# Miniprotein binders against o77086r1339to1564, part 10

Target 1, 226 residues: o77086r1339to1564
Amino acid sequence: KSLEIAEQMTLLDAELFTKIEIPEVLLFAKDQCEEKSPNLNKFTEHFNKMSYWARSKILRLQDAKEREKHVNKFIKIMKHLRKMNNYNSYLALLSALDSGPIRRLEWQKGITEEVRSFCALIDSSSSFRAYRQALAETNPPCIPYIGLILQDLTFVHVGNQDYLSKGVINFSKRWQQYNIIDNMKRFKKCAYPFRRNERIIRFFDNFKDFMGEEEMWQISEKIKPR
Below, E stands for the ipSAE of ESMFold2; O stands for the ipSAE of OpenDDE; V2 stands for 0.75 times the mean of E and O plus 0.25 times the DockQ between their complexes.

## First folded at step 6 (miniprotein)

Design q19 (at its last look DockQ between E and O 0.46; V2 from the best seeds 0.00; counts 0 for: pae O 2.8 > 1.5, pTM O .621 < .8, other shape alone 2.718 > 2.5, SAP 73.865 > 70)
Fold by OpenDDE base, look of step 6:
Structure q19 (fold): chain B 226 residues (1-226), chain A 109 residues (1-109)
Amino acid sequence: as target 1 above (226 residues)
Amino acid sequence: SPLILRFLLEIAKLLIRYAEELAREGDPESAIEILEFAIEWAALALEIAEETGDEELIRQAAELLDEAAKLIEQAAEKAKQGKLDEAIKRLEEAIKKLERALEKAKELE
């Protein structure tokens, strides 16, 4: 069941990721305008919805044992996602488990250690070094974490002038952009050999059933007072 | 490098197509911005073509790229004037020229 869920998450991610056009990514890094990058926006929205959905599924459970069971289920799903090279859904679920409202709850030592080990992949202090290395060693099919691609492109854009002088194009800037985009293009053709399961897809219901961040904090504090 | 030239031309072509779609959808402002971005990529492609060793093919590719860049600029100007049909026509012409340049770049590989 955890494998099947991971497969269906991966199919949905692949469908959205393949629709992203290179111009959308380049433009968004330049001006951060969501309206000009509709397929990119749909993909990022899907990531956020999945994270909030997972948080909501855990927090709505009144029994601590049932919450723990659900967290363990998500950890199992994440392990399958990682094997599938689906970093998008993997990180969406990790974001849920490492979120303030969830992380502050009392969990078994084993759960805390597993979540911590997953966080090592995206350690911001190392500029995502472990993730970058894992991605470099990954062969298609793969769904990368789009947030880092956008961050890297934005960094290149902000850190470099378009022109070195009047009429002299900054080739170095464009070369850096090229390398980031070329790496993304390598994964754009994601052909996962999974069959669509309409029952599981319906269960997700586009991940629309989630609560807001404030409500999540309120529930978390009710479960474990500060 | 012929590979870099080809990539830059492909990106320029993709940007032009995206601008054309935006223009058709009734967003000429966004289309213009994308076209300006496409010109930058096309200009860089031209510079790289000038640095490659096959003088004749490079010259021909450069001429096509320069002409395509001019057509993109004209399309942007037409879009600013609200003449979207004329802008689209100029973009189509630019795409054809870029395709020819891409073919020539492939021959250099």
Scores: ipSAE 0.057, ipTM 0.486, lowest interface PAE 2.8, mean pLDDT 83
Fold by ESMFold2, look of step 6:
Structure q19 (fold): chain B 226 residues (1-226), chain A 109 residues (1-109)
Amino acid sequence: as target 1 above (226 residues)
Amino acid sequence: SPLILRFLLEIAKLLIRYAEELAREGDPESAIEILEFAIEWAALALEIAEETGDEELIRQAAELLDEAAKLIEQAAEKAKQGKLDEAIKRLEEAIKKLERALEKAKELE
């Protein structure tokens, strides 16, 4: 069952990912204006909704054993997402499990250790070295972590001038942009071989059923007072 | 590098077509900004193309780029005045000039 859920999450991600136009990513890196990048915005919004949806599914359960079962289910889903190279949903769910309201709830040691090991993939202390190595070895189909693509393009924009000196074009800047965009285009073209399951997709309900940050903290505090 | 020239031209072309879509949706202010960005990419491509030394093709592409830049400026003025139809007309003219300039630059490849 966890495999089917991961497959359907991946189909939904892929649908939104393939609609992103290359101009949107470059424009967002330049001025971060949502109005010029509607498909990109839908994709990043989907990431955030999925993360908050997962947190809400856990926090709404009154029984500690039921919460633990749900966390283990999400861990199983994440393992499948990793194997099918869906880094975007994988990180959305990891963000949920490692969020403050969830992390503080005193999970079994095995759960805590697994979440810690998953966090190594996105460790930012070495410019996301582990993730970049994993991605470089990844063959399509793949849904990359959009946040890093945007971060890299933004860094190239603000950290590099167009000219190194009068009349000397900064080709390194353009080469960096090319490599990021070319790799994104390669992943946009490859389809996953999964069949849609409308029952599961309706269950997700576009991940819209979630609580706000303040409500999540209030519930977390009721479960485990400070 | 021929690869970088192709990349710059392709990005400029993609930006131009994206701007055309936004103009048709009635958002000329966004379209103007995107075309200014497209000109930046096209200007870099033209500068690289100067390495070939084909004076006539370079002159023709540079003149088309200058004409497109003036049309974009006119569209910006009309958009400030709230004259949507006039802004869209100037944008469509600018788009045609930019596409022609990009084609001239590609011929130097």
Scores: ipSAE 0.587, ipTM 0.834, lowest interface PAE 1.6, mean pLDDT 85
ESMFold2 (binder alone), look of step 6: mean pLDDT 82; pTM 0.800

Design vA6 (at its last look DockQ between E and O 0.97; V2 from the best seeds 0.00; counts 0 for: SAP 83.695 > 70)
Fold by OpenDDE base, look of step 6:
Structure vA6 (fold): chain B 226 residues (1-226), chain A 107 residues (1-107)
Amino acid sequence: as target 1 above (226 residues)
Amino acid sequence: SPELILKFLMEIAALLIRYAAELAEKGDLESAIEILEFAIEWAKLALEIAEETGDEELKRIAELLIKAAEELIEALKKAKEGDLEKAEELFKEAIELKKRALEELKK
């Protein structure tokens, strides 16, 4: 069932990702205005909801054994997501497992090691080098992590002037923008060959059933006092 | 290559114009105007590069995109003023200019 869940997550992600237009990412990189980029906003919200949903699913379980069972299930799902090149949902779930409220709980050594190995992909101290390398080697279909695309475009925008001097165009800036956008376009054209499973989709329920961060911390501290 | 970047700039300008037009149709005229101003920045950069390279065809395309965006801004301003007849006229003309530019760019 972990494979089927991963497939349905991927279908939902793909539906939202394909709706994002190139103008939206450029506009967001420029002024961070969500109103001008509604499809982008929906996609990012979906990412956050999925992460919060996963955290909530684990924390609401009273029994430690059941919590471990669910964590292991998410790890299995993540492995499938990685295989199908869905970095969006993969990182959403990783964000959940590596979140403060979840990570601080006592887990089996195997779980801790698995999560740590997954975190190596997105080590921020290395500017996502491992992720970038993996993405470069990936062929469509693929759902990239949009956060890094936005970060890169923003960095290019802020870090580079349009002109180097009077009358001298900064081609490097435009070349960087081109490379980022071209890479994004490469992944927008491909569809996943999965069929919709309405039962699983209903189970997700748009990932709306989640608790706030404060509540998550409260529950976590109740499970494992400081 | 400079040519690749030039075409990219014009494509982005055209996409921004289209995106702005769609937002305008949905009723967000203010955002559309801002996006069109952004489109003009891209198109003007393309125009400058085309002028430096001496490519008359690409210059013309860039000029068409600039004109399209400017006319669309004017259309949206007229719409805000309540002059719907003039707004519609300018809007149609702007869209046609953009289409022409894209057709030439794809050759």
Scores: ipSAE 0.798, ipTM 0.920, lowest interface PAE 0.6, mean pLDDT 93
Fold by ESMFold2, look of step 6:
Structure vA6 (fold): chain B 226 residues (1-226), chain A 107 residues (1-107)
Amino acid sequence: as target 1 above (226 residues)
Amino acid sequence: SPELILKFLMEIAALLIRYAAELAEKGDLESAIEILEFAIEWAKLALEIAEETGDEELKRIAELLIKAAEELIEALKKAKEGDLEKAEELFKEAIELKKRALEELKK
């Protein structure tokens, strides 16, 4: 069922998210060195694998009716992920449904409308305003979108001097870092109450079974020639 | 508040020291030294704030963190030179200093 799948995706995300140590995000903001931030790198890789895995599950189906059933299943999963505050998996799956190879295939109006409405959450044109508002209203447990945390920490680090003038410490810089880190710690502390289902976890197989971008485009163009 | 920021800076410095020590134990001495230098940056800023506010307890905690990071850097340099006995002695002393600082900070 879609709820149980969302719960297991969330358990996998949470496992990786809780392993990310605070030094890793600060070090990454400083120099973007993946070697010093291995748990962070595994978490971001997981996001990408899940997205490509979902795209592949849809595109490999030869029957248009079966592709539509799978897209509707992913939409149901995404609705559950949103309700349980798993923004990370939600955005990974949304990225899959809104990807070029998938979006260009003609879907029924109901599917297109739902995907468009989900995209409003990730609208970056106003510095992720909708997402930031949703997150501010969110109580733990939650898995936030790590990409924005890293972006914010990077901008604070590179956009602010340690001192405003000789002997005058830039407290604003440190206050911004504090707020970002404190919020991340708040979400890391709270566990989801879900039990592990090994059948579903094994089915995911770490989301490693996916096609590359060019292969996906070739299949998409075979389904709907340009 | 200034005290909240001061405690935040010292907590981050302690976390960076622990993280560097863990990398050093896995053999990545070069990254560990770089991270310890980063930890010292955070702790020195905390020391400067503690001096401005006159908080003698937090000033001492910041000094402990700086000393811990500096001794750990020295330990790693001795390890690279092959002086493993001295490296181990300094490493243990640095970890104890960091532990003491963190315990005092949690009060």
Scores: ipSAE 0.727, ipTM 0.902, lowest interface PAE 0.9, mean pLDDT 89
ESMFold2 (binder alone), look of step 6: mean pLDDT 84; pTM 0.836

Design vA7 (at its last look DockQ between E and O 0.94; V2 from the best seeds 0.00; counts 0 for: SAP 86.618 > 70)
Fold by ESMFold2, look of step 6:
Parts: sequence; structure tokens; C-alpha cells
Structure vA7 (fold): chain B 226 residues (1-226), chain A 107 residues (1-107)
Amino acid sequence: as target 1 above (226 residues)
Amino acid sequence: SPELILYFLMEIAALLIRYAAELAEKGDLESAIEILEFAIEWAKLALEIAEETGDEELKRIAELLIKAAEELIEALKKAKEGDLEKAEKLFEEAIKLEKEALEKLKE
């Protein structure tokens, strides 16, 4: 069932990812204005909702053994997401399992070690080297982590002048933008071969059933007092 | 590949113009004007490269993109003034110029 859940999460991600137009990511990198980038905004909102939804599904369970079973299920889902190259949902769920309210609870050593291992993929201390290598080796279909695309485009925009000196155009800036955009375009072109499963889609309910951060902390502190 | 960058700059300018037109049709004229100014930045860089390389056909394409963006800005300003008939005429002309530029670029 974990495979089917991952496939349906990927279908929902792909639907939103495909609608993002190239101007949206360039405009967001320039001025950070969500109103100019509505499809991008819907995609990033989906990421956040999925993460909070997963946290809520775990925290709402009163029984510690049931919470452990659900965390293990999410880990299995994440392994499937990684294999199908859905880095965006993978990181949304990783963000949930590594969040403060969840991480601070006592988990079996195997769970803790797997979550730490998953975090190695997005280790920022090496400029996301592990993730970039994995992505470079990835064949479509793929849903990349949109956050890094936006970060890279923002860095290129802010960190590079249009000209190196008077009359000398900064081709390196434009080449960097081209490589980021071209890679995004190739992943947008290829669809996943999954069919919709309306039972699972209804179960997700657009990931809208989640608690706010304060409520999650209160529940986390009741489960394990500080 | 400097030629690849020239095509990339013009492609992005064209996409920005089309995207601005879509936002304008939905009523967001202020964002559309800002996006068109951004598109002009990309198209002007393309024009400079085409002038440096001496590619007269690509130079004319970049000039079409700049003109399309400038006419669309004018169309949106007329819409803000309430001159909807002139705004619509300029809008349609700007879109035709953008399409012409994109078709020439594929050739």
C-alpha cells in the first residue's frame, strides 16, 4: 500500500509542478512576490500542507506503538518516493519527520538512524552536493525539490551583475540561469505512468486536515514533557 | 555557446511578455507592467549580443520583442486611463509582434 500512496502523492505533485510556468520561477527569484507566481505558490503551499498533514497524522495518535507504526509507514513511503524520483514529496515528508515536535519524541534507534540518513541527502554544508549529484544522475520522470531551484535562481540573480565591466556582458550569469531552467524544463515534459486512485486521493483530502505549529508543540509536550 | 545564450535570452523575453499579457487579462496591470520591464531587460541583452556578433536577423527579432513589450506597456497605461478601445487594439498588436518574433526565432 505504501507504493500506491507514494504514486498518488507523486501524481498530485506532478499535476501542480507541470502548471508552473518558467516566468514564475524567474520572477520569484527576482522579487519574492507570490502574487506574480500563483502556480508556483500553489505548489509550495502543497509542499507545506503535505508536511503538516503528515506531522498531524502522527501526533493525533494517542498510542505510542501506533505512532511508531505510522512513522515506519511514512519511511516506507519516502523510500518509494526516492526510487520514483519525487524529491519534492520526499523532502516534504522528511521535513515532517525531522520537525521539532516529532523529532523530540522517543523513537526506536532504527527510526532515528534512518531519519538521520535521509537528512544526509539535503546536507547544506556541502552546498547540497549529495542532492545535486543524485539529481544529475536522475532520468525523467522526476519532480525536483523546488526550494533549491528557487534558491539557486535567487543566488544567481542577487550574486551576479549583468555586466562584468563596462561593455562586457556577464555570460556566466546567463549560462547558470540556462542550466537551471533547462533542467527544470526536461523534468516538466515527462509524465508519470500512474493512474489515479480516487480512494487514496480522497484519503489525502488535499492534505488540508492539519494542526497549526503551536497546537502540534502542545501535543508533543504532553506526550513527552520537557 | 554564445549563440545558445542569445536564443535563451530571447525565449525568456518572449515567455515573460506572454505571461505579462495573461496577468493583464486577469486584471493585474501593475504586475504586468513590471514583468514587461523585466522582459525588456532580457531582450536588450539579446540585442547587444546580436549587435556584437553581427547577426542582423537575430538583431531584428530582439527589436521585435522590445517593441512588443513597449506596446503592451502602452496598452496597459491606456487601460488604466479608461481608454479601453485603444488599449485593446495595442494589446492585440503587441501579442502579434511577440508571436512573430517567436516564429522567426524557431526558423
Scores: ipSAE 0.748, ipTM 0.901, lowest interface PAE 0.9, mean pLDDT 89
Fold by OpenDDE base, look of step 6:
Order: sequence, then structure tokens, then C-alpha cells
Structure vA7 (fold): chain B 226 residues (1-226), chain A 107 residues (1-107)
Amino acid sequence: as target 1 above (226 residues)
Amino acid sequence: SPELILYFLMEIAALLIRYAAELAEKGDLESAIEILEFAIEWAKLALEIAEETGDEELKRIAELLIKAAEELIEALKKAKEGDLEKAEKLFEEAIKLEKEALEKLKE
């Protein structure tokens, strides 16, 4: 069941990711205007909803054993997602498990260690080095973490002038942009060979059933008082 | 190679033009105009590089992309003014120019 769930998550991600056009990421990197990048926004929203959904699924459970069962289930799903190169859903679920409201709860040592090991992939202190390396070694099909693509493009845009001096074109800037876009294009062309499972898709229900951050904190503090 | 970057710049310019046209068709004329202005920046950079390298064919392609974007901007401005007939004519011409540019770029 965990594999099937991962496959369906991947199908949904792929459908949204393939709709993102190259102009959208460039436009967003330039001015962060959401109106000019509707497919990009839908993909980002999907990521956030999935994370909030996962948090909500865990926090709504009254029994600690049931919570652990669900966390373990998500860990299993994440392992499958990683194997199928779906970094989007993998990181969405990781963000849920590593979120303040969830992380502060008492978990079995094994769970804590697993989550920690997953966090090593996206260690921000290392500028996502492990993730970048993994992505570089990945062959399609793959769904990358779009947040880093946007961050990198934004960084290139802000950090580099179009011209080094009068009449001297900054080729380095354009090469950096090219490399980022070319890599994104490489992943956009590939489809996953999974079949749609309507039962599981209905179970997700577009991940709309989630609670707000404040409510999550309240529940977390009730479970484990400060 | 500088040539690869030149092709990349032209490709991006063309993609931006088409993307703007699609947004315009959906009714977002203001965003489309801004995107077209951005496209022109890319195309002008391509033109500058092509001029430095002396590649006449690539110069022509860059010029076509610039012209296409400019005409499309004009079309959208006319549409905002209510001159739909002129807007449509300019729009069609701009799309034709963009297609011509892309065809040449693929050769």
C-alpha cells in the first residue's frame, strides 16, 4: 500500500510539474509575481497542501500508537518516493515530519533516526549539497524540488548584472541560467509508467483536508505540554 | 560555447513571446505586455552577441523576435484601446514573425 500511495503521489506531481512552462520559473525568479506563473503556483500549492495534510493526519490521531503507526507509514512512503526520484513529494512529507508541531512530540528512537537521516539530504547549512549531488546522478523520470530551482534562478538574477561593464556581456550569468533551465527541461520530458488508482486519488482528496499552523501547534502542545 | 548561449537566449525569447500571447488570449494584457518587454531584453542580448560574432542569420532571427514582440505589444495596447480590428491584425502578424524566427532557429 505504501508503494501504491507513493506511485499515485508521483502521478499527481508529474501532472502538475509537466504543466510548468520555462517562462514561469524565469518570471518568478525576476519579480516573484504569482499571477504570471499559474502552473508554477499550482505546483507549489500542491506541495504545501500535501505537507499540511500529512501533519494534520498525524495530529488528529488521539492515540500515540496510532500516531507512530502513521509516521512509520509516511516513512515507508518516503522511501518509495526517493527510489522513484520524486523529490517533490519526498520533501513535502519530510517537511511535515520535521515540522515543529510534529518533531517536538516523543517518538521512538528509530523514527527520530530515520527522519534525521532524511533531513541530511536537504541540510540547509550545506546549501543542499547532498540533494544537488543526488539530483545530478538521477536519470529521468524525476520530479525535482522546484523550490531550489526557483532559489537558484533568483540568486543568479539578483547576484549578477547583465553586463560586467559597458559593452561587456556577463556570459557567466547566462551560463548559470542555461544550466539550471537545461536541467529542469531534462526532467520535464519524462513520464512515470504508473497507472492511475482512483481509490487512492480519492483518498488524497486533493490534500484539502488540513488544519492551519496555529491549530497544529495547539494540538501538539496538548499532546506534549511545554 | 558562445553559440550555445546565443541559441539559448533566442529560445527563451521565443518561449516568452508565445507565453505572453497565451496570457493575452486569456485576457491578462498587462502581464503579457510585461512579459513581452522581458522577451525583448533577451532577444536584444542575443542580437548583440550575434552582431559581435558576425552571424547574419542569427542576427536576422534575433531581429525577427524583437519585431514580433514589439508588434505584439502594440497589438495588446490597441486591444486595450478598443481597436480590436487593428489589434487582431498586429497580433497575427506578430505570431507569424515569431513562427518564422523559430523555424529559422531550428535549421
Scores: ipSAE 0.827, ipTM 0.929, lowest interface PAE 0.5, mean pLDDT 93
ESMFold2 (binder alone), look of step 6: mean pLDDT 84; pTM 0.842

Design w3 (at its last look DockQ between E and O 0.90; V2 from the best seeds 0.67)
Fold by ESMFold2-Fast, scan of step 7:
Structure w3 (fold): chain B 226 residues (1-226), chain A 103 residues (1-103)
Amino acid sequence: as target 1 above (226 residues)
Amino acid sequence: SPELILKFLLEIAKLLIRYARELIEKARELAEKGDLESAIEKLKEAIEILEFAIEWAKLALEIAEETGDEELKREAEELIKEAEKLIEEAKRLIEELKRELEK
């Protein structure tokens, strides 16, 4: 069932997210080096694998009706993830459904409209305003979108010096870092009360059955030529 | 609040120092297993992290001096000294492992 799948995805995400140490996100923001941030890298890799797995599942289906059925299953899983405040897996699946190879296939109007409504949450043209507002109103337990945390910390690091001038400390830089880190710490404190299903967890912990970007475009083009 | 930011900077410096210490211990374990190249890389990472910790602690020291917080000033000074000692230890270990690797 979609609910159980969403719950198990959330338990795995929570375990990976909780292992991330605050130094890792700051070090990544400073030099973009993955070697100093092993738990962060595992969490980010899991997000990417989830997205590519979902794309591959859809593209491998030869029958249009079966593809539509699977997209609807992913949408149902996403609704459960959103309700339980798992923004990370929610956005991983959304990135799959809104990817070029998938989006170009022309879906039933209802599906296209639903995916479009989900995309409103992550509209980057407004600097993720809708997402930031939703997150601010969210009570733990919650798994935030790690990509935006990394982006914000990187922008604060790159766009701000430690001093405004000689001997004048830039408190704005440190206040911005404080708020990001404090919010992350807050979300790390609360556990999800779901019962583990080891079979489902092992499946999601071992993503290796997915296509590369070029293969996805080739298959998309064969399904629906230009 | 300058006091809130001061405490935040000290907390981050402490976390970075602890993180670097864990990397130094991991490097010692790798060296014991005969993986000298990986051990050296972990020690180099620890040094960079400790240098980063010193940046946070030095900023905290400056704020503590401006606000007259003698207790947090002492804490910042102690963190800087601790990080400097760990950098020295890591550099010495790198040289020892390099000599072993060349043999």
Scores: ipSAE 0.623, ipTM 0.870, lowest interface PAE 1.6, mean pLDDT 88
Fold by ESMFold2, look of step 7:
Structure w3 (fold): chain B 226 residues (1-226), chain A 103 residues (1-103)
Amino acid sequence: as target 1 above (226 residues)
Amino acid sequence: SPELILKFLLEIAKLLIRYARELIEKARELAEKGDLESAIEKLKEAIEILEFAIEWAKLALEIAEETGDEELKREAEELIKEAEKLIEEAKRLIEELKRELEK
């Protein structure tokens, strides 16, 4: 069932990812205003909702043994997401398992070690070197981590002048923009072969059923007092 | 290569212009529904995007002049003209909608 869940999460991600228009990411890099980029905003909002949904599913379980079973299910789903090159959902779920309210709960050693191992992929040392290496070795289909695409485009735009000197065009700036955009287009073009499973999609319910940050902390502190 | 970058700049300018046209169409729909404030905001946004498109197209024009590619030079010039025309159209519509808001 874990494989099917990962496939359906990937299908939902792909539907939103393909709708993002190239102007939206370039405009975000220019002015950092998500409200002017509606399809991009829907995609990043989906990431956040999935993460909070996963945290809520774990925290709402009263029984510690049931919470461990659910975390292990999410770990299995994440392994499938990694194999199908869905980095975006993988990182959304990892963000949930590594969040403060969840991480502070005492977990079996195997779970803690597995989550720590997964965090190596998102390690920001050397400008996300581990992630970039993994992505470079990835063939489509793939859903990349949108946050890094946006960060890279922003750095290129803000950190580079259009001209190196009067009348001398900064081709390096434009080449960097080209490479980021071309790679994104390459991944947008390739479809996953998965068929919708309406039972699973209905179970997700668009990841709407989640608690706010303060409520999650309150529940976490009830489970494990300071 | 300069030719690859030239074609890339033109592609982006075209995509930005198309995106701005869609915003102008959205603004007209909002105005028809009576939401004049949102319509004006969308038109202002479209103008900013068209100005951005002109930046990309002007850089493409400069490269085309250096490489002597007359076909792509004409394409860049046409994109700039198209974007400037749309900016004028959007500005006139904003003025019209502002008068409507004042009663």
Scores: ipSAE 0.769, ipTM 0.916, lowest interface PAE 0.8, mean pLDDT 89
Fold by OpenDDE base, look of step 6:
Structure w3 (fold): chain B 226 residues (1-226), chain A 103 residues (1-103)
Amino acid sequence: as target 1 above (226 residues)
Amino acid sequence: SPELILKFLLEIAKLLIRYARELIEKARELAEKGDLESAIEKLKEAIEILEFAIEWAKLALEIAEETGDEELKREAEELIKEAEKLIEEAKRLIEELKRELEK
């Protein structure tokens, strides 16, 4: 069941990711205008919804044992996502498990260790070094974490002028852009061989059933007072 | 290599132009449906994208001139001309739609 869920998540991600056009990421890196990048916006929104959905699924459970069961289920799903190179949904679920409202709850040592191990992939102190290495070694099909692509493109845009001096083109800037875009293009060409499962897709219901952050904190604090 | 970057720049320029063309068509569809305000905004976006495309194409042109690649130079020039033409078309259409809004 966890594998099937991961496969369906991946199908949905792939459908949205493939619709993102190269102009959209470049335009977003330039001015961060979401209106000019509708497919990109839909993909990022999907990521956020999935994370909020997962948090909500856990927090709505009154019984600690049931919460733990769901967390373990998400961990299993994440392991499958990682194996199928879906970094988008993997990180969406990780963001849920590592979120303040969820992380502060008391969990079994095994759960805490698993989540910590997953966080090592995106350790901010290392500027996503582990993730970048993993991605470099990944063969398609793959759904990358789009947030880092956007961050990298934005960084290149802000940090580099088009010209080093009058009449001297900044080739370094263009090489950096090329490498980022080329890598993204590499992953856009490949499809996952999974079949659509309407039952599981209906279960997701576009991940629209989620609570706001304030409500999540309230519930979390009710479960475990500060 | 400079050649690889040159081709990349041209590719991006082409993609941006195509993207802008699609926006212009969407704007036309919006206008046909009577949503003139949205059409105008879409056209403004298209113009900005085309200006961005020209930026990429101009860089390509400079590299092509330096390397002496006449074929790619010509391609860069053509892309610039195409983008400029589309900008003018979009501007004209904006003015037309504004006049219709005033009626």
Scores: ipSAE 0.764, ipTM 0.906, lowest interface PAE 0.7, mean pLDDT 93
ESMFold2, look of step 6: ipSAE 0.742; ipTM 0.906
ESMFold2 (binder alone), look of step 6: mean pLDDT 90; pTM 0.908
ESMFold2 (binder alone), look of step 7: mean pLDDT 90; pTM 0.907
OpenDDE base, look of step 7: ipSAE 0.422; ipTM 0.761

Design w6 (at its last look DockQ between E and O 0.93; V2 from the best seeds 0.82)
Fold by ESMFold2, look of step 7:
Structure w6 (fold): chain B 226 residues (1-226), chain A 96 residues (1-96)
Amino acid sequence: as target 1 above (226 residues)
Amino acid sequence: SPELILKFLLEIAKLLIRYARELAEKGDLESAIEILEFAIEWAKLALEIAEKALEEAEETGDEEKIEEAKELIREAEELIKEAEKLIEELKRELEK
């Protein structure tokens, strides 16, 4: 069941990811204007909705054992997402499990340890070294973490001049942009071999059924008072 | 390599021009103009690199590299002209 769920999450991610046009990420890196990058915006919104949807599925359960069962289910889904190289959904779900309203609840030691180990992949110290190593070893199909692509392109644009001095082109800037874009293009080309399962897709309901931050915190505090 | 970067810059310029046309078709002429100006930046850098590559190829007498550089120069110049022409057309449409 968890494998099928991961496969269907990946199909939805792939549909949105392949629609992102290269100009959109470059324009976003330049001026962060969402209107010029609509397909990118849809993909980014999908990431956030999936994360909030997962948080809501856990917090709405009043029984502690049912909440643990669902967290373990999400962990199983995340392991499948990792195996199929869907880093984007993997991190959306990790963000949910590591969110304040959920992390502060008392979980079995095994759950806490697994979430901590998953966080190591996206550890931002050393410039996401673990993630970059994993991605470098990854063959298509793959859905990379879009947040890092955008961060890298923004850093390259803001942190580098077009010329090092009069008449001296900054090839390093353009080489960095090339590597980021080429890797993105490489992953956009390869389709996943999964078939759509309309029952599961309908169950997701576009991940639109989620609570806002205030409601999540109120429920979290009701479960475990501060 | 400089050759790879040159091809990359031309590719991006082409993609930006196509994307600007799509936005203009949907009615966002102001964004299209800005994107075309961005495309020209990429194409002009490609032109500069191609011109340097031609100069170096002429010094070595490598006729294959000379013809390749000339083709890339023509491609960059055509992209710049195309984008500049479209900018003028879109500015005229904005005045209406």
Scores: ipSAE 0.751, ipTM 0.906, lowest interface PAE 0.8, mean pLDDT 90
Fold by OpenDDE base, look of step 6:
Structure w6 (fold): chain B 226 residues (1-226), chain A 96 residues (1-96)
Amino acid sequence: as target 1 above (226 residues)
Amino acid sequence: SPELILKFLLEIAKLLIRYARELAEKGDLESAIEILEFAIEWAKLALEIAEKALEEAEETGDEEKIEEAKELIREAEELIKEAEKLIEELKRELEK
């Protein structure tokens, strides 16, 4: 079931997210060095693998009807993920469906409209306003999109000096950091009440079964020539 | 409030020091040193804020705030000392 898949995705995400330490995100925001932030890297890698895995699952299907069936299945899973406040897996799957190789394929109007509606949540033109608002209204348990946390921390780091002038501390910078970190802390404390399903977890197989980006484009162009 | 930020800065400094120790234990001494230097930066900022808070408290004669500020100064100084000591230790290990 789509619900059970969403629950297991959420459990895996939660396990990785809770391992991220606050120093890791601050260090990454400072110098973007992955070596100093191993748990953070594992989490981001997991996100990417899931996206590529989903793309691969769709593109490996030769029949258009079967591809459509799989896309609809992912959409159902995404709806459950959204309900359980798992923005990480939700956005990973959205990234798959909105990817160039997938998006350029011919889809039913309903699919295109649903994907578009999901994209509205993370509209970059609005600086993720809808997502930020949704997150602010969200009660734990929740798995946030870590990419935006990192982006925000990086922006605060780069955009603000530690001192406004000689002897004048830039409190605004520190308040911004505090707010971001405090919000992250809020989500780290809560566990999801789902039971582990080893069958589904094995089915995921750590999402390692994916093809490279070039191969995805080749298959996409074969399905729908330019 | 400045006090909230001050406590936050100290918390972050503590977390960074702990994280650096963990990395050092894993054998990444260079990264640990860099993280400790970063921790000191946070702690020094906390110290500066605490010192200003003390000055203000002394001007007002608020004994409770004076005591609180002194405690926070002490905490910040201890964190700096701890981090500096650990940096020196790790540098010695690297020269080995």
Scores: ipSAE 0.829, ipTM 0.927, lowest interface PAE 0.5, mean pLDDT 93
ESMFold2, look of step 6: ipSAE 0.708; ipTM 0.892
ESMFold2 (binder alone), look of step 6: mean pLDDT 88; pTM 0.867
ESMFold2 (binder alone), look of step 7: mean pLDDT 88; pTM 0.867
OpenDDE base, look of step 7: ipSAE 0.823; ipTM 0.925

